# VHH binders against NADH dehydrogenase (ubiquinone) complex I, assembly factor 6 (Ndufaf6), part 1

Every score and structure here is a prediction.

Target 1, 289 residues: NADH dehydrogenase (ubiquinone) complex I, assembly factor 6 (Ndufaf6), of Mus musculus (Mouse) (a2ail4)
Amino acid sequence: SVAAASGPGIPGSHLYCLELLRKRDYESYLCSLLFPAECQRSASALRAFNVELAQVKDSVSEKTIGLMRMQFWKKAVEDMYCDNPPHQPVAIELWKAVKKHNLTKRWLMRIIDEREKNLDDKAYRSMQELENYAENTQGSLLYLTLEVLGVKDLHADHAASHIGKAQGIVTCLRATPYHSSRRQVFLPMDVCVQHGVSQEDFLRRNQDKNVRDVVYDIASQAHLHLKHARSFHRSVPAEAFPAFLQTVSLEDYLKKIQRVDFDIFHPSLQQKNMLLPLSLYIQSWRKRY
Positions, changes and structure headers below are counted from each chain's first letter, unless a header gives other numbers; antibody chains aren't numbered by Kabat.
F, E and O are the ipSAE of ESMFold2-Fast, ESMFold2 and OpenDDE, as the mean of both directions, binder to target and target to binder. V2 is 0.75 times the mean of E and O plus 0.25 times the DockQ between their complexes.
Where letters were taken out, [cut] stands.
Atom coordinates printed by the task and the answers are left out, and those that the model quotes come from them; centres of patches stay.

## First folded at step 4 (VHH; from G11 with Y102F L105E)

Design R15
Fold by OpenDDE, look of step 5:
Structure R15 (fold): chain B 289 residues (1-289), chain A 121 residues (1-121)
Amino acid sequence: as target 1 above (289 residues)
Amino acid sequence: EVQLVESGGGLVQPGGSLRLSCAASGFTFSDYAYIGWVRRAPGKGEELVARISGSGGYTSYADSVKGRFTISADISKNTAYLQMNSLRVEDTAVYYCARETFEGEDYFDYWGQGTLVTVSS
């Protein structure tokens, strides 16, 4: 009787993950609720894991501390595959997900490694670099999510890749005002240079046409990825659709930014969409993404 | 062109030390899950000895070498190292540097030519 070393369950670990998402990633929280019941817990764990990693950059004043946190998670991932997760609520839930769905360790590690690299607070050198970051983070997360859903399909993978890239780009755009307030700019430099726009222009919240053109180009790339992802809709198994519901929020942002003529600093872009839950539900019901 | 070039192998007495180097070109460590040292002893299968994450922030070791070997990487030089201390006769093998992709679990997609380590009295 190989005593399944029931790692010490942390009571309420699942609720912790949900609350974390609700507070830090509300969109992911809502999406997680629309997953099949048997997958919700695992999906939430993955998203919570992502949130934990994403918060490292914002919470640390020193790079060294950030690196330590990343090391913690690297070790945690290694340990959970040895059935010895750390006594941390997200790690415990992630461990359960890994066991239940036999999640691929490399995707988890890729997310950590990519976010670790991103701790240097350097602007993306190119759109491609941003997309690579998105692929390695959001893309990996979506691949894991597909595993949770039991989906193994090439078209789903392609869709996931595009959605991941779109997500990364939109996240970068959405965060620009926040970063600017901290005198940081992470937008792709090649696009900025192409339009004769400097980082300082963003720090000053310049609304000149050239700045708007930069935003337009970047947003357009996200839109293109979204379009490509959706082009696979007929070939993607329906079981994968819950993983792609975040496209609703991406489209919403892209529409909003277009409405304000790509003024990335427009206050309306920071407002929460109160209809998002309904929109997500409808999309789920329509079996679309 | 992707290249992994191992160096530092040789003949050493039991209890001795060697430092292996793996110089990589044509790719960046950070784009891969791990850089690993894999050894093949005569008549034995391949054994993953040590690996370091592409970012250089995490290391793991086989139980057989734990406490004796240390893997490290200079990311700026795109070079990985394996410090081998307290060498044993059973450590005799060809040591390969290899990269692990994110596409598959424990999948090494590229290997160096290897360097021979002989531990003999």
Scores: ipSAE 0.000, ipTM 0.207, lowest interface PAE 15.5, mean pLDDT 91
Fold by ESMFold2, look of step 8:
Structure R15 (fold): chain B 289 residues (1-289), chain A 121 residues (1-121)
Amino acid sequence: as target 1 above (289 residues)
Amino acid sequence: EVQLVESGGGLVQPGGSLRLSCAASGFTFSDYAYIGWVRRAPGKGEELVARISGSGGYTSYADSVKGRFTISADISKNTAYLQMNSLRVEDTAVYYCARETFEGEDYFDYWGQGTLVTVSS
């Protein structure tokens, strides 16, 4: 493991991105290693960018500080497209990816704008709001990843949209025990209301049937998105499939939560999947996702 | 043993209505499972038209049937229903009730034997 260097044009900015992923998004780290060699560095840069943005909400206690960090990234992206990237290792690697692949600026800005809008401690009002957030963040990230892979295909974009929504929903579920320990609940309020469940039920780690029904309904929507994306996999170019390796982890989580009868606080859901590297490697040989 | 038994298919004119039933045994709707209606028609292939959670509180629909079809469940009868209104010739298909789980690649572990719905003048 080699410490990353900072700064534009300094060797080591790529190593910085890889170490950031290893520490903060191990699944993306593993997936990036399975991309075509010429795409790996750019894929890592996109995922490191996502990590930088994702950390803002959890790493600052005040919204105004979070807004300042989002303003930094908005300006960084603007400046990248003027060939004047800031002196920051993730920004430098992202700029190199932008130049190499002609990445669409709109998708980078959409991710930043959506995460800025979501800096508060409020739960999503509805399942639709969660899905929109997921589309604008995870979906946009996948569109950029397809651009890195050189894939311009309507069916690939459609799959990316659904997989992005599934990822956003699963991330919200996986993070619920952590957020509940910090007295925060982000699960969609409309689903909770349908089952007579309050945020306090999650803070108290209540696992009555109606609470499990909330988790079940939210998980079922992620399952729907995965099924839909997979229903047309034959129409998706195989060159896109590295972008969709994350479905291995999504399916793994959905199987696990069903096996614990949708007890979102069950300890087994927090266990590291030690077979994940092998599962991803095997999946990388298949002509599907 | 999990079983799903469809009923209610038949011949109906365009614009008409029909209600399909799916009687479940070997599990209860209080257990966590999706109940889906899948149709197979020439030219359209296999399509998941509607889903309902085992609790009956969550439903979703294919765009092709939104506003016309309604899925529901009666927990006391352990039966799911598909109310099909404003039927079109394009809705002609064999309709299957299926149980989904999060296990396996296919995501349908039990199927009924199907009921034919024909929409024609």
Scores: ipSAE 0.000, ipTM 0.339, lowest interface PAE 10.7, mean pLDDT 85

## First folded at step 9 (VHH; from U4 with L102F F106L)

Design V1
Fold by OpenDDE, look of step 11:
Structure V1 (fold): chain B 289 residues (1-289), chain A 120 residues (1-120)
Amino acid sequence: as target 1 above (289 residues)
Amino acid sequence: QLQLVESGGGLVQPGGSLRLSCAASGFTFSEYWMAWVRQPHGKGLEYIATINSDSGKTYYSDSVKGRFTISRDNAKNTLYLQMNSLKPEDTAMYYCARLDYFSEYLKDYKGQGTQVTVSS
């Protein structure tokens, strides 16, 4: 019974992170459970960190408060690299992960910076802008996850980049109904313009062919990224595969949206996949992503 | 406004017991992890116990494990700390804290504290 060295930490901080994931990012929670035992705590900490940052945009009524929260995390990251993390459960766990795996500070800071920029309620100007956002957030997270796994491999990095982009795109699509209910549209404007679709069309939940075509194009881009990521499968070390298990969820969503002919507002898209845990387990067992 | 009010501290002999209470207001108490933190004179803050919002699962530092019990009554918006087998080393200011974001020095997330002194 390796007495968990109760260092000067917060009792239960690891479980706090897991619970946070379970409640706010169930998919990440499930994936975290499939990591090697020695990496689970660190992986969960990273993902919890990401969730904390992601929630700022949704929970803050005033931009100023959001900025303050981002500043907190910036300072937290700076301080943890000085072995003085704030007494916050996610920060403490993240600090432990940083120490254990010598995580690269740049990636943590990039996530914060990018999310801070994204606090502006503006639509993406282009698909490229969305992908850049995804790269700087989800991509960075995956790079850190690979570090937790001890993987230093160029092919793994390429796969991570594509998966990160796919994740960002799918996240944007999945959140579209929620944003529309708040009279917000964040879908790439260049794709909308190309099909003659306005933001108002989404706010009205228009199901016209043109709207569906926009969704199709965006979803297709995510699919392409997944395909590219998977094309590296033979070259990617097996040790990296746990980091990429989220592709199961991404593929599931893309299949669902296709089944409803890219009606982004279809109620079925909001339903949880009850078989997701099994699917993830099988994928993990098969050593695929 | 978030408010946490600690009570129940005092002077006790070694081996004695105390029960601390924390009255919470200004937020949905049942949705948050809660913690007890202590600060000995001249020392830093130490998290000694935490309790889950949903399951009520409890976690303890090694320094208090087996002696202290954290509990909560969500209907009363109250957090408790039963302290048994008190030692002189337990002498400190005790604070109730909401376990989420940490503002500078827990200023916004802890109460005013209650003093516990263990002395023969």
Scores: ipSAE 0.754, ipTM 0.897, lowest interface PAE 0.6, mean pLDDT 92
Fold by ESMFold2, look of step 11:
Structure V1 (fold): chain B 289 residues (1-289), chain A 120 residues (1-120)
Amino acid sequence: as target 1 above (289 residues)
Amino acid sequence: QLQLVESGGGLVQPGGSLRLSCAASGFTFSEYWMAWVRQPHGKGLEYIATINSDSGKTYYSDSVKGRFTISRDNAKNTLYLQMNSLKPEDTAMYYCARLDYFSEYLKDYKGQGTQVTVSS
C-alpha cells in the first residue's frame, strides 16, 4: 500500500480544471471567471467536478463501468473529508474548496448518487422525476456554490433550487438532438403520453404539432422555475448573484427555442451565442438574475 | 490496459543529478497530462511536477522548483524528470502518473516506481 497524499497537491491542477471547463462546459467556464477573485478557484473546482460526473454516462457504453466511476467519486469524497484526497486533479481542487469553505459533504454525495441512478438509457417517467433529478444534481451544485460565496440564506437556497431545476430541464432539452441521433430519448414520458407522442417520434425527428407541444410544455416548466426564482429576487442577498449567472444562458436558450416554435431539432439551437461573454459580463454588474 | 514503467533511479551523492524515464503504453499518451509523484519512506505521496499534453505548460512544487525539469517525448510515449542538485530530502520512491486519467482502479494510474537515494 502507498501512503496518503500530502503536501501542496498536484501542480497545475487549477489550470487543469479551467481547461476541462473551457473544452466541455464553456458556459460554466465563462461564469466562473466572473466570480469574486477569492472564490474563482473553488467555483471552477465545483463545475469541473460536475463535468467529470456528467461525462460518465456519455464516456462509457457499459453501465458497470459507469458504476465503477461513480464508486471512485464516492470514495474520493469520503477520503477528502479525511484529508486524504485521491491523486486526481479535479479531486485535489475540490478538496481544497471543501477545506477552504467548509463545504457540506451531503451535497457532494447527493450529486454522485443521483448521477449513478441515472446511468441507464431510460427516459424520465415524469416531469417531476426530471425536476427531482435536476434538484439533486444542479440544485446541490448551486447550494455548494452559495457556500463558496459565503451565502447562508433561505431565499438564496430557494432561488438555487428553482434555477437548478430550470438548468436540468434546459440541459435535457439541449441534449435531445444528440441523444436522438444515438437512438436515445430521455424526455419525460408522462408529457409525451399527454400529447400522444412516442419516443419513436423523436427518433424519427417528427416535428408535427403534438411533438412541438411536448417540447413547449417542458420548456414552459423551465421558464416557470426561472420566474419563481425571480419573484423574490429582492430578498436574495446580492452576494449570491454570481451563483445565478447561468440564468443568462438559460434564458437565451428558452428564447431561441420559442423563436423556432419549439422545433427541438432546429439547426439554430446548435449555434453558439458569440455575445454570451458580453451578456454575462453585463449581467455581472447588474443587481438581478 | 494502462501501463507505466519508471526507470533511471539509483544511488547518487548530494549535489548530483539523475534522469528518470517513464515508458507509457495502453493509452494514447499524447492526449493526457502527466505527472511525477514521489513518496519518501514512511511519508505521504507528493506530486512534484506536472506537464500538459503538448509540453506547453509545466508546473512544479516548491520543494523541487528550479532543480527538477519535467519533459515528455510524445513520439516515444515517454515522460522524463531531470533531477539536478539532489539533496538527501529528495530520497524517495518516484512514480510516473497519468494526470488526465479517470481511473476506475485508483492503483492503476501509477507505475511500480523507481527508487532514488541521495546519500554521502
Scores: ipSAE 0.005, ipTM 0.436, lowest interface PAE 11.0, mean pLDDT 86

## First folded at step 11 (VHH; from V1 with S55E)

Design A6
Fold by ESMFold2, look of step 11:
Structure A6 (fold): chain B 289 residues (1-289), chain A 120 residues (1-120)
Amino acid sequence: as target 1 above (289 residues)
Amino acid sequence: QLQLVESGGGLVQPGGSLRLSCAASGFTFSEYWMAWVRQPHGKGLEYIATINSDEGKTYYSDSVKGRFTISRDNAKNTLYLQMNSLKPEDTAMYYCARLDYFSEYLKDYKGQGTQVTVSS
């Protein structure tokens, strides 16, 4: 690695990214530790960037403050590609990853643009809208991760698209109890309408069958994306598989929600999987996802 | 409203010591990494020391490693920089920063700074 910084760096910026992940996205923290050693720093920078953007919506009381933070990141990315990154620890580490791996600027910008459009409190209008959001955020993040791994492969990109969509759907499901306690529901409205379910049903923590059927339909879409990505895993280069370690945690959640008959508020869904580090380690030695 | 107030700067002879303080308010100080940043006259900003939220880990630029010590007191919402073996090249305006907010784009989030001058 030839990491020659132009201009002053920030002492400890890599460990800042790791601690951010350990605190705010523990699953990504564990996955990044299982990347090839030469890729770990860059992988953690990409995931820390994702955390910084994801937290804007919940951390600001006004949409205008959220827009200012997205404008900061748009400018930061533009300046990274001119070798003049801002003095922000995640931006510095992301810049190093961009230079080391020649990361594609369009994917970084697409993540920011999509997060900016999603700063409001409104639910997704449809399952398709949720999937498009997931593709543009989580899918783009996985495309960048494949670039870190040095993988340029059509089947790897195809798997990343499906896994990204599955991740976005599962994230939406996982966050529902948290958002409902704050009187917010983001689940796709078209699916809710199909079952005669309103936002109030989730705010009241309703466990009726029609509410559970909404959750079932949404979870089934995430499952279908994982099945599709796995249907061609033999065509995907093994070098790509570290990017797809997150499927272990996706499958874990989908199994948990199924065990509670799609009661999204069931307490067992909040239990930590204490075996996740072991499961990820085992999966890292298998040639599949 | 985020507010950072630096103090403790002044004129000191080479080889001397100073202790800078930064009083923080308007945010939950104990949740954030903090930094000391300096700007020599006519030059850009240099991040010289950082500390994580619980004092467990500190990091230094090569220019100050071994001579400067960053610390914090989360109960008092205060950040410190102990500067020993000062050199003329340490002459600069010193700023306290919340690590993720202080940048060229966000100048309103830095304090006024405190001047350190090392001269015989």
Scores: ipSAE 0.254, ipTM 0.708, lowest interface PAE 5.2, mean pLDDT 87
Fold by OpenDDE, look of step 12:
Structure A6 (fold): chain B 289 residues (1-289), chain A 120 residues (1-120)
Amino acid sequence: as target 1 above (289 residues)
Amino acid sequence: QLQLVESGGGLVQPGGSLRLSCAASGFTFSEYWMAWVRQPHGKGLEYIATINSDEGKTYYSDSVKGRFTISRDNAKNTLYLQMNSLKPEDTAMYYCARLDYFSEYLKDYKGQGTQVTVSS
């Protein structure tokens, strides 16, 4: 009887995580609600963890502070596996998830490590670099999510990888106007160079054909990943499908950007999809991703 | 610098009531979840109540549920803990804490504490 060292729980810690998601990652929040009941807390914890890490880059004026936060989470993860999580609500919930589902430590650490590297505010040198980042962050998160769901399946892993990459690419595209406003551009440089587009073109919110072509190529890559992920649909266990519900939002964005002829700065792209909850529900019900 | 100053502790008989206060400064109080934690002598820290930032939703440990009430006044940057029906088991040092990224061991994000002693 391994006396589950009931570390002192934080009242409301699970709701803290949900609130965090609701405020900072509404899509993830909605998706988390569609998980099986027994998996919802764990899934939310993982996503909250990801949000905490993702926020470090946005909140940090100084790289040093960002690094300190990353170190905190590294230590937190290490301590979790020693049954001594820090007294932080997301960490506590994550610890519970780790224990409940025997989550693989490697994936958690990979997310932290990759995001730490990403604190250097450098543009991606290539599409491959962006995809690698996506794999190491979003992909890892999806692998952990599959573990929460109790899914061990090669096809699910492949789908997860592709979806993760698509997520990373779409996230990069979605954030481009925001970054531009801060005089930052993170789009893959190789794609930009291929079309004769400079970072300055994005900072000026240029809508020339060549800029649109860059956006088209990047978006197309995300679309291809989604297509590949969906090609596994018949082979992927149904139990994995909740992990892949985020494809709805990805597809939505890709359709939107196409409609505006890949004007990445188009205001409509920043509008929330009010039908997203319904779309997610329907997809969940249809057992599709 | 973040500061939390607890007050309102004291000696009380079983069944009695106390109201603790925590004055917060050095940060935007209204943006953070707050908590009360306690540490009995010779025992570890226990989170007993939390309150969210915006809606004032409250959560309690089973040990204090129905007896204690956490509340906040964001305009005054003050956290409160109304303790009713106190028991000897409630004897502890009580701390106000901010829930944040770095709340490791509550070392940096808790106050000096206020002693609550419940004794006949």
Scores: ipSAE 0.800, ipTM 0.916, lowest interface PAE 0.6, mean pLDDT 92
Fold by ESMFold2, fold request of step 17:
Structure A6 (fold): chain B 289 residues (1-289), chain A 120 residues (1-120)
Amino acid sequence: as target 1 above (289 residues)
Amino acid sequence: QLQLVESGGGLVQPGGSLRLSCAASGFTFSEYWMAWVRQPHGKGLEYIATINSDEGKTYYSDSVKGRFTISRDNAKNTLYLQMNSLKPEDTAMYYCARLDYFSEYLKDYKGQGTQVTVSS
């Protein structure tokens, strides 16, 4: 209910968020441009917040520094709800979104808490652990995005949960070549054991069938979540669909990895989809996700 | 290890002009957004201008828009503020600042800065 208060503003903080997205989360940048105009600034702030948290793991050499950065964000969120956001560009824009849309504090805190637990180099012990992480991070982000869109709907939340899990799984798959080059593998260990595959097989970039079968099983879970979310698309209000534009990218990756017979290291998976902006634009006019 | 040194302040008459500069060291200047922040006597900090890392986008508070111009020279690691049509209300200590999620220090920034006084 606060008119444009000029207290703790930072000139150009919105453009700061947009540049951060364009450089570090291009897919989210494109999706945010297709939101209703009155929601775009708030959607960008949420995505920029996600980028800030995601970068901590890769940008610090020691876990202690990462924990301090997570503590900063926990305090920043607490202070936002007391109308005292820190003078940090993303925090300022997030605070404006919180005030404008009455965003639920619990979802913001859940994202921070879960990413804090994920600062170590340990693989997920199980597929369930990966899906729980995805629900608490990507799912929570989608719940907040629905709040920005003004959607309060059980079916939209149900779709967001499944799409969030699919996103988390796909992100884990997409990131595997990058992490492998740094001698890290996060793919669920229980699925690897089922196929007689070790983390060293991924570090060696092994292309054998049992390794591809691990990738197949993990990718199939992401596909299953998308299928479930789509099974009730007729019950989801159209106002929610901008939050689900990311399914275009998810489907694109799942098709690409299937095309290369689940060789997660295949060079074509590193190739940018130059048609993604067009595909997202077309999808924004369809009544599906 | 980060060091920002402001200069160019002074006493000017209303309607006058002044150019501030900020020498940066201890970090890769061209990778960061930069800002000018001012603190009027007895008042809180005000972020008045920002500039992105490649000097293509600038942003101003309403209090200075149209009168002040932020710029940077990435080859010289230097940030500038051209201040035109100065008013008594522009009297403040002026600081330069690096923007990122650790810029929280700057909400309580109390370094040397450069004083700008607009009077008589």
Scores: ipSAE 0.152, ipTM 0.636, lowest interface PAE 5.6, mean pLDDT 87
Fold by OpenDDE, fold request of step 17:
Structure A6 (fold): chain B 289 residues (1-289), chain A 120 residues (1-120)
Amino acid sequence: as target 1 above (289 residues)
Amino acid sequence: QLQLVESGGGLVQPGGSLRLSCAASGFTFSEYWMAWVRQPHGKGLEYIATINSDEGKTYYSDSVKGRFTISRDNAKNTLYLQMNSLKPEDTAMYYCARLDYFSEYLKDYKGQGTQVTVSS
């Protein structure tokens, strides 16, 4: 009976994480509920950590404040591996997860570092740059999630990488209307240039064919990653499948955007899928991702 | 600027009751989780109660569960801590805190605190 060192806990810290997910990342929230019971708290902590970092870019008016928040998390991660986490609810829960599952510090730090770099209000120079960002953030998160699940498998890692990249791409697409409203465009510039599309076209919410073609190409890349991830299904241990359930949401978005002929600004793309919980449950039950 | 001002502390006998208040300003109070933290003399900080923003769900440490009640009035931007059945062990400086602060040290985001002393 390894006496769980009852370090100074924050009452309700786990529920804080769940509420954060429910409000800020509903899809991740739903997926977290489908984890094995013994892994749910840790999985939620990791995802909450990711949400906290992701929100820094959107919440700060000044880059300096964003950098300070990133520094906080860097120090927090360092300190939690010294068994001295800061008194913050997500940090405390993450610390518990780190201890319980011996999570790899490198992945946590990579997420922070990559998001810190991304605080610069610059578009991705290329599709590859976007994919690298996705690998270093969402990919790292999935690797950590596999650790929570106790999975150490090469095929699972490959699947995780592809799913992470797909997630990053879809996240970028999904956020495009929001960014446009703030006069920001982060879509890969190489793809835009290829089709003769400027950033201004997105800011004006242009729906011309060439703009749609840009969206098509980017979405197609996400689809390709999903296909690759799913090609490993027979080789991936079943214990890993809960980590990959987010593919349901990704596929849903890609189907939606296709239905509107890749009009990235179409209002239907911002609507919540009310059947998503059921779809996730069914996929979980079928032991698929 | 974010401000938290605690009040309501004092000297009380064992078994007595106190009600602490925290006046919040400088942020949208209703959007944040709030907490009460205490620090006994010579000891570290202890989170004893938290309350969420929307539903008023409350959570307590084992040390105060059943005796203390955290509540909030979002219209008044005020956090409360009702303390019943006080014990000598509850003697501490009590602070109000916002839970989402990215500070290594609560020192920057907690008020001056209010002293609670439980003694016969």
Scores: ipSAE 0.768, ipTM 0.902, lowest interface PAE 0.5, mean pLDDT 92

